# Miniprotein binders against Checkpoint protein hus1 homolog (hus1): the designs that were tried, part 2

Target 1, 271 residues: Checkpoint protein hus1 homolog (hus1), of Dictyostelium discoideum (Social amoeba) (q54nc0)
Amino acid sequence: MKFKAKISKASILLKTVQNIMKIYNECICHITPDKLRFIIQSDFNDGMQVFCEIQRSLIFENFTIESLSDNEIQFQLDLESLRRVLQSATSNGVSDIFTNLTKVRGGPVLHFIIKSGTSGTVIFQDIPIVLLTAQQMAQINEPTLPDPLVHILLPNLKNLQKVIDKMKNISDCLKIMIAMNNRLSFEVETSSGSISTFYSGLDHPQFGDHVLSPDLQATVCVDIKKFAKVLHIHQLKPSEVVLCLYERSIIVHVVLTDIMITYYLPVLIKN

## First folded at step 16 (miniprotein)

Design sj7 (from si7 with F17Y)
Fold by ESMFold2, fold request of step 17:
Structure sj7 (fold): chain B 271 residues (1-271), chain A 92 residues (1-92)
Amino acid sequence: as target 1 above (271 residues)
Amino acid sequence: SEIKVTIEVGKKRIIVYVDGLTDEQLKRLMERVFEYIEKMGVREVEITVEADSPEDAERLAEIVAEILRRYGFDEIKIRPEGDTVHITARRK
């Protein structure tokens, strides 16, 4: 089994890792000939899941991968450890970053060599990993869901984050309403009152082959602290962020050039 | 925490971060570092081992010293100083 590459865009990878690790620090890394994937499973997040998919050509140069599992390699990885490597490489100038998978006495590691173009300094660092079998990886599937009840493009995420951060001091439950006539609202309730924020004129991107009636609307409740964590994704300056409501979950689709991140959050059921 | 080994070789500086590694993973990483250094053909190295405690620094320094001996360095001076250990090594 062999994986070797030069990391070409450490800054975008660093920012991606920084945002995903806000959800959970341990993830599954899946490398294929075409893609690099990071997966955070719900078992460790009270129902939250993250699926991040990055085109290989965005991140890796001089790429080699070889395995008996269709040239795919999958392993558990500590994201803080990866963040530290990428941070070292992106600080104060241009660095070449080389990585390869190494099996040693003591267990497999992801080996990194960082060569500074300006100072002649070379950094060596290994990240311990836990290899997964192809059978173990096959049990890790992104949910297949029907078309959403309603969906909408989110407004400016930085501004939305400020609003949601204030609301989370009031309640743990965030009520989200989407109406297919370009409206979105967020509401928190307490025993003494409620606070609402309304947005209008937001687009509905095409989802599948269906067109939904402008009269359709739906409302769900989610954990506000979990929703707030997702909003930090604004730091990546995504081109499009789509919020989808389902009966038992919400989905946040984050689109960047050559990067797709999907967040799954459970809907809270009121008694 | 950042536990590291810094190796000065001529005008080159090599930094090795060893956080979170088992002893076997650490030993293998240092062996790869010295494989890299061996290509430089040097007869003298100056090494600084930094850790979270004097005990850990000395333990790491001994691992480094063992690898130095394996690569033929037979004049090894070890100077502990708190959480840091300084090593100078030469070979013919």
Scores: ipSAE 0.619, ipTM 0.900, lowest interface PAE 1.3, mean pLDDT 88
Fold by OpenDDE base, fold request of step 17:
Formats: sequence, structure tokens, C-alpha cells
Structure sj7 (fold): chain B 271 residues (1-271), chain A 92 residues (1-92)
Amino acid sequence: as target 1 above (271 residues)
Amino acid sequence: SEIKVTIEVGKKRIIVYVDGLTDEQLKRLMERVFEYIEKMGVREVEITVEADSPEDAERLAEIVAEILRRYGFDEIKIRPEGDTVHITARRK
């Protein structure tokens, strides 16, 4: 098993890691010849899942990967540790960052070397990892979901974050309603009533082969704190963010150039 | 503060972050670092070990000292200072 690469766009990777780590610190990294994936599983984070996929060519140069499992490598790592490495690479101007997987006595590590082009400083850091087998990885699959009940493009995320942050202090339950006539609403209940925010004129991206009726609408409740965490993705300045409602979950799909991030949140079932 | 080992070699600085590593992993990392230093032809190093406690600093310093000896450094001076340990080493 061998993995070596130069990280060419550490800043992009840093921003991605910084956002994902807000969901959960423990992450599975899956490296293939074509893709770099970060996966946060629900078992560890109260039902919330994240699937992040990045084109390998965007992040890695001088890339070499060899394994008996179709030249794929998967491992568990601490995102904070990775963040620190990437921060070191980006804080002191232009730096070359090199990484390789090394099996050492005491357990496998990701080895990082950061060379500053300006200061002459060289930084060494190892991140301990847990290697996963192909069989274990096979059990970690992105859920195949049917077509959503309803879906819509989210409005400006930065503004939405402000709204949700205020609502977060009022209730733990966020009611989300999407109508296929370009309408989205958020609602929280108070002791004296409810507070709602309404959006109109939002586009519906084509999802699947079916055109949903404009008369169709759906409503779900989710944990507002979890939803708030997702909205931090505005920092990556995504081109589009799609909200999909299902019976038991919501999906927030983030589209970036050569980066896709999907968040899965459970619906709160009112007893 | 992050646990780190700073090695000054002439006008160059090497920083080694060691947080979260087992002793064995740390030793291996330091070996790689000193392999890098050896290629530079360095005969004198100044090392600063910074940790969160005096005990951790001393432990880390001991590991560093051991590695120094393996790489031919025979004049090693260790000076503890709170959560920090200063090491100077020379090789003939």
C-alpha cells in the first residue's frame, strides 16, 4: 500500500475540512485515483451524515496510489489534526505541502512535510490514522434515496444563517416547508405563538426525470442546531445549494466546482 | 499551546508537531527529521521542546536526546525550564 501526493490547493482543502469538522471531528477519508472523499457517518453523530467528494486533480499533484484493493485507500482520521496541518501550510505564505501514508511501528500515520518558500522553515507532522479494509468501506455507502418529496434552491446562505441563528434560541425544532411553486418557509414555535420566515421566487433544479406539480408541498421538522451547522458551508461560496425533503430525512446538496457535499439530517418524528 | 519540537540548524528552522502520537510514532517521526538533518551535514543543533507540562516536556526531551545519540551527537546539554526543555547538541 502506497500513497504520496503534493497538496496543490491547501486553501480549498482547509476550507472544506473546516466546514465538515463542524459536523463531527472523526471522519473517514477515501482516496481513489480520481476522487478524494470525506465521509461522516451517522452512528457517531446522532443521525447526521456528510458525504464530501472532491476531484483528486483539484487537490493532489504528483499523485501516486497503489493498493491491492483497486488502488483505493480508506482510513479514519481526526479532522482537527488535518486542519492544523493545512493551517500551517497556508498561514505563512506559499508553502509546499507533501503527504504520504506510512506504516510505522505504533500504527499507521499520514506524514506531512511543509516547506515554506519564504522563511525556509520546514514543518514535520504525523497524523495517526486507522486503516479500513475494503470490506469495511463497502459497508459505508452513500444512501440511495428515491426522488425527494419536494426540493428547492436555498436562498442566500449567509442571510439564512442569520435567520436560523436567531430562531435557534427560540426552539430546538425547525419546521421546514417547501412548495413547488417556488416557496420556502422556516418556522419555530414559541410559548406565545410562532415565528416564520418566508421566501419566494426560488428556483427548483431539475431532480430526476419527473417534473413535480407546482401544487405539491411538504413539511418536515428537523433539529435546528444541526441545520445551523450545515449553513456554515456558505464560507465556501457554493454556486448552488439544494434542499430536498424526504419523509424521514432532509438532504442539503452543495454544488461547487469540482466539489460536492451532501448533508443528511434526520426528520424529527412528532410523537 | 501545541506540543512541538523546534530545531534550529544554522539559519534554518525545523518545527515538529508531535501531538497525538504514541511514543513509538514519535520516535519514528523524529528519526525522519534527523535523517533530513543529516542530509544537511549539520554538526550542531539547538532544540526547544515545548509541552503542556514539565513532565511531558522532559519525556519528550528524553526521546529527542536518545535520537540525537543515535545520529552521532555526543555532546548533549539539556536545560529544563518549566514546560520547555532546551537542548544543545554537537557531533564530532
Scores: ipSAE 0.774, ipTM 0.936, lowest interface PAE 0.4, mean pLDDT 91
Fold by OpenDDE base, look of step 16:
Structure sj7 (fold): chain B 271 residues (1-271), chain A 92 residues (1-92)
Amino acid sequence: as target 1 above (271 residues)
Amino acid sequence: SEIKVTIEVGKKRIIVYVDGLTDEQLKRLMERVFEYIEKMGVREVEITVEADSPEDAERLAEIVAEILRRYGFDEIKIRPEGDTVHITARRK
């Protein structure tokens, strides 16, 4: 087993890690010749899942990977540790960052060398990891969901975050309604009534081979704090963010150049 | 604060973060660092070990000193200062 690379887009990777780690610190990293994936499973946190896929060519240069499992490597790591490494690489201007997988006595580590182009400083850091087998990885699959009940493009996420931040202080339950006539609403209940925010004129991306009727609508309730965590992704300035509603979950699909992030949130059971 | 080892080699500074590592992993990391130093042809180093406690600092310093000896450094001075240990080492 061998993995070696130069990290070329440390800043992008840092921002990605910083956002994903808000969901949960422990993460599975899956490296293939074509993709770098970060996976947060629901069994580790309160039902939220994250699947992040990054094109390998965006992040890694001078890339070498060898394994008995189709040249794929998977391991568990702490995102905070990775964040620290990436932060060191980005804080002092342009730095070269090199990484390799090393099996040493005491357990495997990701070895990092950061060379500053300006200060002459070299930083060494190892991150402990847990190697996963191909069999273990096979158990970690992205949920295959049917077509959503309804879906819509989210409005400006930064503005939406401000709205949700206010609402989170009122109730833990966020009611989300999507109507296929370009309408989205958020609602929280108060002791004296309800507070609602309405959006109109939002686009519907095409899912599947058929167009949903404009008369179709669906409503679910989710944990507002969990939803708020997802909205921090606005910092990456995604081109599109799609909200999909299902009977038991919602999906937030984030699209960036050479990066895709999918969030899975459970629907709260209505009492 | 993060436990770290800072090595001054001429005009170069090497910083080694050791947080979260087992003793064996730490030893291996330091070996890699000294392999890097060896390639530089350095005969004198100034090392600062910073930890969260005097005990941890001393333990880490001992590991560093052992590795220094393995790499041919025969003049080693160790000066503990609270949570920090200063090491000066020379080799012929």
Scores: ipSAE 0.772, ipTM 0.933, lowest interface PAE 0.4, mean pLDDT 91
Fold by ESMFold2, look of step 16:
Structure sj7 (fold): chain B 271 residues (1-271), chain A 92 residues (1-92)
Amino acid sequence: as target 1 above (271 residues)
Amino acid sequence: SEIKVTIEVGKKRIIVYVDGLTDEQLKRLMERVFEYIEKMGVREVEITVEADSPEDAERLAEIVAEILRRYGFDEIKIRPEGDTVHITARRK
């Protein structure tokens, strides 16, 4: 089993890791000939899931991968440890980052060497990992998604984050309504009434082969603090962010060039 | 706080982050570091070990000292200072 690469876009990878680790610190890393994936499915974070996939050519150069499992390698890792490596490489100056999988006494590690082009400083760092078998990985699949009840493109995420941050001081439950006539609203309830924010004129991207009726609408309730965590993704400046409502969950699809991140949040049952 | 070993070798600074490793993983990482240093052909090194406690700093320093001896450094001076241990080492 071999994995070896030079990391060419450490800043994008760092931002990605920083954002998904807000959900949970342990994840599964899955490396294939074409993709790097990060997967968070721990129920210890109240059922939130994250599936991130990155095209291999975006972040890896001099890439080698070999395994008896169709040249795929999967392992659990600590995202804070990876963040520290990437932070060291991106803080100042130009750095070359080399990584490889190695098996040592005491267990497997990802080995990193970070060479500064300007200062002559070299950083060595190992991240302990837990290898997964192909059978263990086969049990870890992204949910197959039916068509959503309703869906909509989100407005400017940075501005939305400010609105949601104010609302979370009022209630733990965020009501989200999407109407397929280009409307979106967010609402929290108080003892004396409610506070709502309304958006209109937002687009509905095409999902599947069928167009939903413009008369269709749905409302769900989610944990507002979890939703606020998802909104930090604005730091990656995604090209599209689609919010989908389902009976028991909401899905946030985040699209960037060569990166796709999907967040799953459970719907809260009110009453 | 960071647990690290800083090695000054001529014009180069080598920084090794070691938290979260088993003793066996730590020893192997330090061996790779000294394999890198060996290619530089140096006769003297100045090392600073920083940890979360004096006990951990001294334990890490002893691991470093053992590896230094294996690479032929026979003049090793170790100076503990709280959570930090300073090591200077020379070989002929």
Scores: ipSAE 0.605, ipTM 0.899, lowest interface PAE 1.3, mean pLDDT 88
Fold by ESMFold2, fold request of step 17:
Parts: structure tokens; sequence; C-alpha cells
Structure sj7 (fold): chain B 271 residues (1-271), chain A 92 residues (1-92)
């Protein structure tokens, strides 16, 4: 089993790691010939899940991968440890970052060498990992995605984050309504009534093979603190962010060049 | 607050972060570091070991000293200073 690469775009990888680790610090890393994936499962996240997929060519050069599992390698790692490695590389300005998988007495590690382009400094750092078998990886299932009830492009995320941050100080439950006539609203109940924010003129991207009727609308409630965590993704400056409502969950699809991040958040059952 | 080994060789500085490693992983990491240093052909090194406690710093310094001896460094001077241990090493 072999994995070896030079990391070419440490800054975007660092920002990606920083944002997904806000959800949970332990993840499954899955490396294939074409892709790097980070997966955060629901067991310790109150039902939240994250599936992040990065095209290999975006972040790896001089890439070698070999395994008996179709040249795929999967392992559990600590995202804070990876963040520290990437931070070291970006703190030195222009740095060459080399990584490889090594098996040692004491367990497998990801080995990193960071060479400054401007100084004589070289940094060595290892991240311990837990290798997973292909059978263990087969138990990792991204939910099957039927057509959503409704979906919409989110407005400016930084501004939305400010609105939601204010609302989370008022209530734990966020009511989200999407109408397929370009409308989106967020509502919280107060002690004396409710506070709502409305958006109009928002687009509905093509989702799957079908276009939904403009007459459709749906409303769900979610944990507002969990929803607020997702909105930090604005720091990656994604090209589009699609909010989808389902009967028992909401899904946030985040699209960047060569990066796709999908957040799953459960719908609250109201008595 | 980081546990690290800093190695000065000529104009080069090598920094090794060792947080969260087992003793066996740490020993292997340091061996790879000295494999890298060996290619430089140097006869002396200055090493600073920093940890969270004097006990941990001295433990890490002992591991480093063992590896130095393995690479032929015969003259090893160790100077503990609180949470830090300074090592100078020379080989013929």
Amino acid sequence: as target 1 above (271 residues)
Amino acid sequence: SEIKVTIEVGKKRIIVYVDGLTDEQLKRLMERVFEYIEKMGVREVEITVEADSPEDAERLAEIVAEILRRYGFDEIKIRPEGDTVHITARRK
C-alpha cells in the first residue's frame, strides 16, 4: 500500500479542512486515483453529516497511489492535526509540501515534509491514522438523494449568516420555507410573536432530470445552531450553494471549482 | 504549547513536530529526519527540545540522544533548562 504526493494548493485545502472541522473533528479520508474525500458521519453529530469531494488534480502533484482495493486508501484522521500541518505550510509563505503514507511500528502515519522556498527551514510532521478496510468503507453510505420537495439558491451567505446569527439568540428552532416561485423565508418564534426574513427573486437550479412546478412550496423546522454552522462555508467563496428541503432532512450543496461539499441536517419534528 | 525538536545544521533549520505520536512513531520520525540530515554530511548539530514539562522534555531528549549515537555522534552534551533541553552533538 502506497500513497505519495506533493500538495499544490495548500491554502484551499486548509480552508476546506477548517470549515468542515466546525462540524466534527474526526473524519474518514478516502483517497482514490481521481479524488480526495472527507466524510463526517452522524454518530456523534446529532444527525449532521458532511461529504466533501475534491478532484485529485486540484491539490496533488507527483501523485502515486497503490493498494489491493482498486488503488483506493481510506483511513480515519484528526482534522485538527491536518489543519496544523497545512497552517505550517501557509505560515512560511511559498512552501513545497510532500506527503506519503508510511507504516511503522506503533501504527500507520501520514508523513509530511514542508520545505520553505525562501528560507533554509524544513518542517517534519506526522499524523497518526487508522486504516480502514474496503469492507469497513462499504458501511459508509451517503444517503440516496431523491428529488427534493423544493430547492433554491441561497442569497449572499455572509449576509445570511448575520441574519441567522441574530435569530439563533432568540430561538432554537428555525422555520425554513421555500416556494418554487423564487421565494425563501426564515422565521423564528419569539416570546411575543415571530421574526421573519424574506427573500425573493432567487433562482432554482436544475436538479436531476426534472423541473419542479412553480406552485410547489414546503416548510420545515431545523436546529438553528446547526444551520448556522453550515453557513460558515461562505469563507470558501463558493460559486453556488443550493438548499434542498426533504421530508426528514435538509441538504446544502456547496459547489466550488473541483470541490463539492454536501451537508445533511435533520428536520425537527414539532409537537 | 507545541512539542517539537528544532535542529540547527549550518544555515539550515529543521523543525520536527511530535505532538500525538507514540514512542515508536516518534523514533521512526526522528530516524527519517536524521536520514535527511545525513545527506548534508555535517559533523555537528545544535538541537533544542521543547515540551510541556521538564519530564517530557528530558524523555524526548533521551530519544533524540539515542538516535544521535546511532548516527555516530560521539560527543553529546545535554543541558536541561526547564521545559526545554539543549543538545549539542559532534561526530568525528
Scores: ipSAE 0.619, ipTM 0.902, lowest interface PAE 1.3, mean pLDDT 88

Design sj7 (from si7 with F17Y)
Fold by OpenDDE base, fold request of step 17:
Structure sj7 (fold): chain B 271 residues (1-271), chain A 92 residues (1-92)
Amino acid sequence: as target 1 above (271 residues)
Amino acid sequence: SEIKVTIEVGKKRIIVYVDGLTDEQLKRLMERVFEYIEKMGVREVEITVEADSPEDAERLAEIVAEILRRYGFDEIKIRPEGDTVHITARRK
């Protein structure tokens, strides 16, 4: 097993890691010849899941991977540790970052070397990892979901974040309604009533070959704090963010250039 | 407040972050660092070990000292200073 690479887009990777780690610190990293994936699995059914996929060519140069498992490597790591490495590389000007997987006594590590182009400083850092087998990875699959009940493009995420941040102080339950007539609403219940925010004129991305009726609408409730965490992705300045409602979950699909991030949130079951 | 080892080699600085590592992993990391230093042809080093406690600093310093010896450094001076340990080493 061998993995070596130069990280060419440390800033992008840093931003990605910083956002994903808001969900959970423990992450599965899956490296293939074509893709770098970060996967956060919920230990609990009520947890959030994140599937992040980045084109390998975007972030790695001088890339070498060798594995008996189709040249794929999977491991668990602490995102905070990775964040620290990337932060060190980006904070002091332009630095070259090299990484490789090393099996050492005491357990495998990701080895990082950061060479400053200006100060002459070299930073060494190892991140402990847990190697996963191909079999273990095979059990880690993205949920196969049918077409959503409804879906819509989210409005400006930064502004939405501000709205949700205010609402989260009122209630833990966020009611989300999507109407296929370009309308989205958020609602929280108060002791005296409800507070709602409405958006109109939002586009609906086409899913599949069928167009949903404009008269179709669906409503779900989710944990507002969980939803708020997702909205931090605005920092990556995504081109489009799609909100999909299902019966038991919502999906927030973030589209970036050569980056795809999907968040899975459970719907609060109405007893 | 990360545990780190700073090595001054001439006009260059090497910083080694060691947080979260087992002792064996740490040893291996330091070995790689000294391999790098060896390639530089350095005969004198000044090392600063920073940890969360004096005990941890001393432990880490001992590990570093051991590795220094393995790489031919025979004149090693260790000076503890609170959560920090200063090491100077020279080889022929």
Scores: ipSAE 0.774, ipTM 0.936, lowest interface PAE 0.4, mean pLDDT 91

